VH-VL binders against q0aze0. Designs and how they scored, part 233

Target 1, 268 residues: q0aze0
Amino acid sequence: MKIILVNNRFKENTEKKAQEIAGQLSALNVEVIIDNGLDEPYAGTVDFIMVLGGDGTMLRAARRYGQRAIPVLGVNMGTVGFLSNIEINELAEYLPLILREEYSLEARMMLEVAVFQQQSLLTRVFCLNELLLRSNSPRMLSFALEISGQKLEPYRGDGLIVSTTTGSTAYSLSAGGPIADPQLDAFIVTPVASHIINKRPLVVSPEREISLHLLEEREAIIGIDGQIKMDFGAENRVLIKRAPHPLLMVNLKAKPFFTSIDRSLQRQ
Key: E = the ipSAE of ESMFold2; O = the ipSAE of OpenDDE; V2 = 0.75 times the mean of E and O plus 0.25 times the DockQ between their complexes.

## First folded at step 11 (VH-VL)

Design P49 (framework fv_ragifilimab; at its last look DockQ between E and O 0.03; V2 from the best seeds 0.00; counts 0 for: pae O 10.2 > 2, placed apart)
Fold by ESMFold2, look of step 12:
Structure P49 (fold): chain C 268 residues (1-268), chain A 124 residues (1-124), chain B 113 residues (1-113)
Amino acid sequence: as target 1 above (268 residues)
Amino acid sequence: QVQLVQSGAEVKKPGASVKVSCKGSGYTFTGYYMYWVRQAPGQGLEWIGVINPDSGGTTYNQKFKDRATMTVDKSISTAYMELSRLRSDDTAVYYCARVFETGTYYVDTPFDYWGQGTLVTVSS
Amino acid sequence: DIVMTQSPDSLAVSLGERATINCKSSQSVLYDSNNKNYLTWYQQKPGQPPKLLIYWASTRESGVPDRFSGSGSGTDFTLTISSLQAEDVAVYHCQQYYSTPLTFGQGTKLEIK
């Protein structure tokens, strides 16, 4: 069995803990690849991905590995979030189940984001939480939203969030979007500081295609999962679809989403 | 090991064009964006543009937009930058550079490997 | 465009002493969503291309000695060489990659006194 351990080198004690876990797994004849954020994503075949850290580390793992249809386990290192399943002090207890593949999987929809310059594809990225279009200046944006070729009346404001249901508790929530059950597949489209009062958050079928472009020259940004930043201007367009593969999240320990919301919101 | 090897020095007259090549090896060429940067003698570095070597998609610094053309030939893992209507102030060392992460776009990651540079001299 | 200004233009430092190079951007290069400064330092030795030293303002590239450190946030950044060695003689450039066009400082020439 071959496992990727994903950690964040820059967070204290995750590096040392990752080495300790790798040693334990190696003693059980499990091959371990450590992805601490410094190296290129491992390109070879693996059986399992273990993420050591909070939601931010899981988001990076999802972008790097989420389209490979590999089980991904979130292991919390101390901060309660939405994407961890077990605590680090419980890992030894659950390790036999992992090795015997005695766990269930929850599928979490991801976004496929394609950014164009005119008609030329510049980049394609996948994300677990959301795409953010926002102004990069004191001036508001004027932009067009199309859903499966259906043009909505122009938007005016600071921007727009296109989120998965998993991302409904991230920036979408802060912008006034609904909390959604992450087991549902949907887009959640949430305006950011809209000057047009009749623009409400939309919940959209995952089979739709969402397109965004600016209607005037302004400095804007595309943000991905709050971690990747790209310039976005009047010559750009972004197309958003459901990604070909969901993130396959490992479920070893019951993690009641709805009671977890209360505690996570208290800590925001 | 990752290498970026550029074409040799060139001497050009004003009004001519130059095409600099950059061959990548030791990595998956189409997985990393390629940047072009120049450095005039005794001056700082100046960004020309970026190309996605998989799609051919480009973004140019507006200063060069009407004179620079970036292309790739995936079959030989080679990027090209052509600068037309050369002026004496285009005399510089021209570099190709690779970004740090695969699939990233031009405002998200630094350059971790550079070509050796190509001196282009423009004089009558 | 984001203007990057380095100081000093040149610096002479004795072997084993501390060297400090400053870089200022005309606009913040801190992205609040990920809390990262989009600021890079390069080392360029005579006749060579630039070499990546520091990215995200303070993260050392693999293989860069501990004596190199980066600090600062927003608009004000510093590269420090804690104990100068002979091999550190070079021109040092800062660069922002927050927005296009990507821009560099004018460079700082570091010499041994």
Scores: ipSAE 0.424, ipTM 0.768, lowest interface PAE 3.7, mean pLDDT 87
Fold by ESMFold2-Fast, scan of step 11:
Structure P49 (fold): chain C 268 residues (1-268), chain A 124 residues (1-124), chain B 113 residues (1-113)
Amino acid sequence: as target 1 above (268 residues)
Amino acid sequence: QVQLVQSGAEVKKPGASVKVSCKGSGYTFTGYYMYWVRQAPGQGLEWIGVINPDSGGTTYNQKFKDRATMTVDKSISTAYMELSRLRSDDTAVYYCARVFETGTYYVDTPFDYWGQGTLVTVSS
Amino acid sequence: DIVMTQSPDSLAVSLGERATINCKSSQSVLYDSNNKNYLTWYQQKPGQPPKLLIYWASTRESGVPDRFSGSGSGTDFTLTISSLQAEDVAVYHCQQYYSTPLTFGQGTKLEIK
């Protein structure tokens, strides 16, 4: 068995813990590849990906490895989050089940985001939560939204979010989007501070293609999962579609989504 | 490990073109963006542009947009920067660099690596 | 364009003493969503290409001695060398990668007194 162990290089205690866990796995005849985010993603074949950290580390792991159809387990290092399944102090208990492949998988759709300048592909990224188009200045954006060839009336406001159902509890929620069952596959299109009172969040088929471009020259950016930032101007367009593969999340322990989100909202 | 090796020094006449090469090794060439930067004698660094070696997509500094062309040959892990209609003030050391993140491009790896530089002298 | 301004243009510091170099951006290079400052510091020795020292304003690249540190946020940044060594004689450049075009400071030449 070969496992990629993903950790956050910028947290010294987390990296030391990752090295300790790698040693323990090696002692059990597991080949371990440590990915601390500094080197290129491991290109070889692997059987399992273990992510040590919070939701941010999981989002990065999904971006790096999510398209490879390999089981990914989120192991929380003590922070509250939605993307981890077990706590670090539970790892020893669940490790035999991991090694025997005695777990269920939950498929989470991902976005494929392609940013163009004119006809030139600038970058292509995959993400688990959302793409955000937003103004990078006090000026409101005017932009076009096209869904599977259907041109909607222009949007005016601070921006737009195109989210997965997994991302429904992230930035889309803060912008007024609906809470979605992460077991559903759908795009959620949520306006950010729309100047037009009847612009509502849309829930659309994950088979749709979504296209965005600016109608006026403005300072704007594209944000991916709150981690990546890219310039976006009137010469740019972005194409968003369902990624070829979902992220395969490992379930070792039942995590009650609806009661967890309900309690979280009461504490905000 | 990661290494970027550039072509040798060039001497050109005004109005000519120069094409500088940069060969990458020790990493997945198509997985990282490549930018070009120049430095005139005794001056600071000036960004020319960046290329996505997988797609060939480019973003240029507007100062160079009409004269600079960046390309890649993926089969030999080599990037090229051609500058046309050379003037004496184009005399500079030209560098390639593997970039982890810019205002337009992104990769997860937070390291830059630089080539050794190519001196281009434009003599009138 | 974001304009990067370094100070001083040149600096002479005795061996073992602290050296500080400042860099100011004309606009903020802080991205609030990830809380990162899109600023790097490079070291350039005569006849050599720039070498990355610090990225995201304060994160030291692997292999860079811990006497080098970066600080600051938004528009004002500082590179500090806590105990200057002979091999640290170089020109130091700051760069923003928040927005294209990518821009560099003019450089600060560091010399031994």
Scores: ipSAE 0.784, ipTM 0.889, lowest interface PAE 1.1, mean pLDDT 90
Fold by OpenDDE, look of step 12:
Structure P49 (fold): chain C 268 residues (1-268), chain A 124 residues (1-124), chain B 113 residues (1-113)
Amino acid sequence: as target 1 above (268 residues)
Amino acid sequence: QVQLVQSGAEVKKPGASVKVSCKGSGYTFTGYYMYWVRQAPGQGLEWIGVINPDSGGTTYNQKFKDRATMTVDKSISTAYMELSRLRSDDTAVYYCARVFETGTYYVDTPFDYWGQGTLVTVSS
Amino acid sequence: DIVMTQSPDSLAVSLGERATINCKSSQSVLYDSNNKNYLTWYQQKPGQPPKLLIYWASTRESGVPDRFSGSGSGTDFTLTISSLQAEDVAVYHCQQYYSTPLTFGQGTKLEIK
């Protein structure tokens, strides 16, 4: 068995823990790769991904490895979040189950985000939470939203969020989006400070495609999961699809989503 | 314009510590990773580590993990690199270098701006 | 660790002639997902810090003259100066930023013949 331990290179505590866990796993004849985000994603085949840290680390892991259809376990290290399944102090208890592959998997839809300059692909990224289009200035954006070839009325506002259901409890929520069942596959399209007061979010079928482009020569940015930022201008277009593969999240411990929402959100 | 200005040359005895500073200006200090690299006389470059000026998070070359300490003072846009238990082979010019992030996967980019360097001489 | 090896250690080239510096990595620095080589070339003049010349193995940094070019993929890379100028006298370094620790070549000293 080969396991990737994903942690945050800028969190020393997670580095130490990753080394400790790596030692333990090695003692059990498990091959371990540590990915702290500084290196390129490990290119070799692996059987299991263990994410040490909070939601941010999970999002990074999802972007790096989510397309490989590898089980991903979130191990929380004292943070508040939605994407971890067990706590670090529980890992020893569940380690035998992991090694015996005695766990269930929960498929979480991811986004495929393609950014173009005219007809040329600039970048393609998979992400677990959301794409954000927002102004890079105090002025509102004017942009076009197209859903499966249907052109909506031009949007004016600070920006727009296209989120997965997993991402519904992230930035989309702060922008007024609905909380969605993570077991549901859908796009959530949430306006950010629309000029139309109380402009409602859209819940869109995962079978559809979403396209965005600016209607004015203004500076904007594309944000991915709150971690990646790209410049976005009038010559650029973004195409959003359901990723071809979901993130396979490991479920070792029952964690009811709806009963924990209030507690989790109140603590943030 | 972007500038990285480092502290002056240091002369240290073996076993001592040295702390080099690097002040950034002309850009958002917390928005870019700060790397530290050294160069022994007549030798190539050697990576020491990196710090996130915003969070203070660090990653070190394992070679220096037990001796190097990187810190930042955001209030004055200054990064620090302290190297302890100095030895003669630590004699080098130490550089701070800024890295511009790419928009993808937190991949490190090349060093686009460098400090002028700080000569640290370790001698008995 | 990825070991970077440059060749030659020193090079003398006449003005106006082509200068070629090679850099080899002990492991591939090509990322298959984006088909980019995480390889950089720096120019360092005496008493100065390194200056970025080429990144992604072949992308020229802004302000760098066209006579500088980078090529190669995987483990073998080349910096070429098509027509050497007097101001090109320097030490040139290759660097990989594919994997930690970040590592550099030993440097190549380029002089005028």
Scores: ipSAE 0.008, ipTM 0.466, lowest interface PAE 10.2, mean pLDDT 89
ESMFold2 (binder alone), look of step 12: mean pLDDT 90; pTM 0.924

Design P5 (framework fv_ragifilimab)
Fold by ESMFold2-Fast, scan of step 11:
Structure P5 (fold): chain C 268 residues (1-268), chain A 124 residues (1-124), chain B 113 residues (1-113)
Amino acid sequence: as target 1 above (268 residues)
Amino acid sequence: QVQLVQSGAEVKKPGASVKVSCKGSGYTFTGYYMYWVRQAPGQGLEWIGVINPDSGGTTYNQKFKDRATMTVDKSISTAYMELSRLRSDDTAVYYCARVFESGSYYLETPFDYWGQGTLVTVSS
Amino acid sequence: DIVMTQSPDSLAVSLGERATINCKSSQSVLYDSNNKNYLTWYQQKPGQPPKLLIYWASTRESGVPDRFSGSGSGTDFTLTISSLQAEDVAVYHCQQYYSTPLTFGQGTKLEIK
């Protein structure tokens, strides 16, 4: 058995803990590859991915490995979030189940984002939560939104979010989007500070292809999962569709999504 | 170990073209953006453009858009930057640099690996 | 374009003393979503390409001595060398990677008094 341990290099306790866990797994004849985000993603075949950290570390793991159809377990280390399944203090108890493959998998859709410069592909990235298009200046954006070739009335405002259902509790929520059951596959399209009061969030089929481009020369950026930033200008176009593979999240214990989000909103 | 090795110095006449090469080794060539930067003698650094070595997609600094052409040959892990219609003020050291992943792989922190530089002298 | 301005243009500091180089951007290079400043410092010795010292404004590249540190946020950034060594004589450049075109400061030449 071969396991990748994904950790956050910038937390010294996390790096030390990853080494400790790697030693324990090696003693059980498990081959361990440590990914701290500095090197290229491991290119070989692996059986399991263990993510040590908070939601941010899980988002990075999903972007790096999510398309390989490998089970991914989130192990929380100090930051409470929505993407971890067990706490680090529980790992020893659950490790035998992991090694016996005694767990269920939950599929979470991902986005495939392709950015073009004129007609040439500049970049292609995958993400678990969302793409954010936003203005990088005090001026509002004017932009075109197409859904499966259907051209909507032009948008004016600060931007737009295209989110997965997993991302419904991230930036989309802050911008007024709905809370979605992450078991559903759908795109959530949420305007950011729209000049037109009646522009509402859209929930569309994950089989739809979403296209965005600027109608006027403006300074804009696109953000991926709140972690990656890219320039977006009038010569750019972005194409968003369902990624070929969902992230396969490991469930070792029940995680009550609706109860958790309800409590989170009460504390807000 | 990551290395970027560039072609040797060039001397060109005004109006000619120059093509500088940059060979990457020690990493997945198609996983990282390749940037081109120049530095005129005694001056600061000036960005020319970036290429995605996997797709061939490019973004140019507007100043160079009509004269610069960036390409890659994935089979030999080599990037090229061609600058046409050379002027005397194009005399500079030209660098290739690796600063981002192209999207297939990416890092939370950017790292710069630079080629050794190629001096291009434009004189009559 | 984001304009990067360094000060001073040149600086002479005695061995063992503190050297401070400033860099200002014409607009913020802080991305609020990830709370990172897209600001990098390079060291360039004669006849050599630039070498990465600091990225994300304050993160030191592996292998770079502890005497080098970066600070600042938004538009104002500082590179500090706490105790100057002879090998630190070089030109130092700041760069933003927040927006294209990528832009560099004009450079600060550091010399020994």
Scores: ipSAE 0.632, ipTM 0.825, lowest interface PAE 2.2, mean pLDDT 87

Design P50 (framework fv_ragifilimab)
Fold by ESMFold2-Fast, scan of step 11:
Structure P50 (fold): chain C 268 residues (1-268), chain A 124 residues (1-124), chain B 113 residues (1-113)
Amino acid sequence: as target 1 above (268 residues)
Amino acid sequence: QVQLVQSGAEVKKPGASVKVSCKGSGYTFTGYYMYWVRQAPGQGLEWIGVINPDSGGTTYNQKFKDRATMTVDKSISTAYMELSRLRSDDTAVYYCARVFETGSYYLETPFDYWGQGTLVTVSS
Amino acid sequence: DIVMTQSPDSLAVSLGERATINCKSSQSVLYDSNNKNYLTWYQQKPGQPPKLLIYWASTRESGVPDRFSGSGSGTDFTLTISSLQAEDVAVYHCQQYWSTPLTFGQGTKLEIK
């Protein structure tokens, strides 16, 4: 068995903890590759990915490895979140189940985001939560939204979010989007501070292709999972579609989505 | 061990072009974005642009867009920055730099490793 | 374009004393989604390329001595050297990586008094 251990180099003691866990796994004849974000994703075949950290670390792991159809387990290091399944102090208890492959998997859809400058592909990234188009100045944006080649009326406002169902509880929620069951595959398209009051969130088929471009030169940015940020100008275009593979999240411990979100909202 | 090695110093006449190279070693060249930055004598640092070595996609500082061209040759892990129609005020040390990955390549963390610099002198 | 302004342009500090360098951005470089400031500090010695000291405004790069620290948020940032050593004589640059074009401060020259 070969496991990738993903950690957050910016959290105190996470690298030390990753080394300790790698030593324990090696003693059990498990080959371990540590990914702290400094190198490209490991290119070889692996059986399992263990993410040590909070939701942010899981979002990074999903971008790097989510398209490989490999089980990914979120192990919480003390930060409350939605994407981890077990706590670090529970790892020893669940490790035998991991090694015997005695767990269930939840498939979570991902986005494929391609950003173009004129006709040239600038970058292509995958993400678990959302793409955000946002104004980077006090001036509102004027932008075009196309869904499978159908041109909608121009949008005016601070921006737009294109979210997965997993991302429905992230920025989309703050912008007025619906809470969606992450078992569903759908895009949620949520306007950010639209000047046109009748612009509503849209829930569309994940088979649709969504494209965005500015209608006027403005300072804008594209944000991916709240972690990647890119400038976006009138010469840019973004194309969003469902990623080829879902993220396969490991479920070892019952942590139902609806009780988690209900508890979180009552404590807001 | 990561290294960025740049081509040697150049002396050019006004109106000429210069092409600076930057060879990466000790890492997967196509996995990291490459930045170009210059520094005129006694002045601050000035960003020229960024290139994705895998796709060839580029973003330029508008100040340089009509004169600068960034390219890569993957077969020899080398990036190039060509600046045309040189003026005396283009005299500077030109640097390449690799952005380290923390979950994204572009605009998430700045320069991780820098080349040693290439002095370009433009004089009549 | 975001304008980065450093102060002072130069300062002289005695060995073992505290050095403070300030950096201001013309607009916020704080990303509210991840609560990070897209601000770095570089050290540059004569004839050498810049060396990364601090990123995310306050995170020290591996191998950088504990005497270096960064603080601030939004538009106002500070680099502090708690006990100046002879090897710290250099020009220090702040940089924003919030928006293209990436922009640097003019630099602060640090000298021994």
Scores: ipSAE 0.382, ipTM 0.743, lowest interface PAE 3.8, mean pLDDT 87

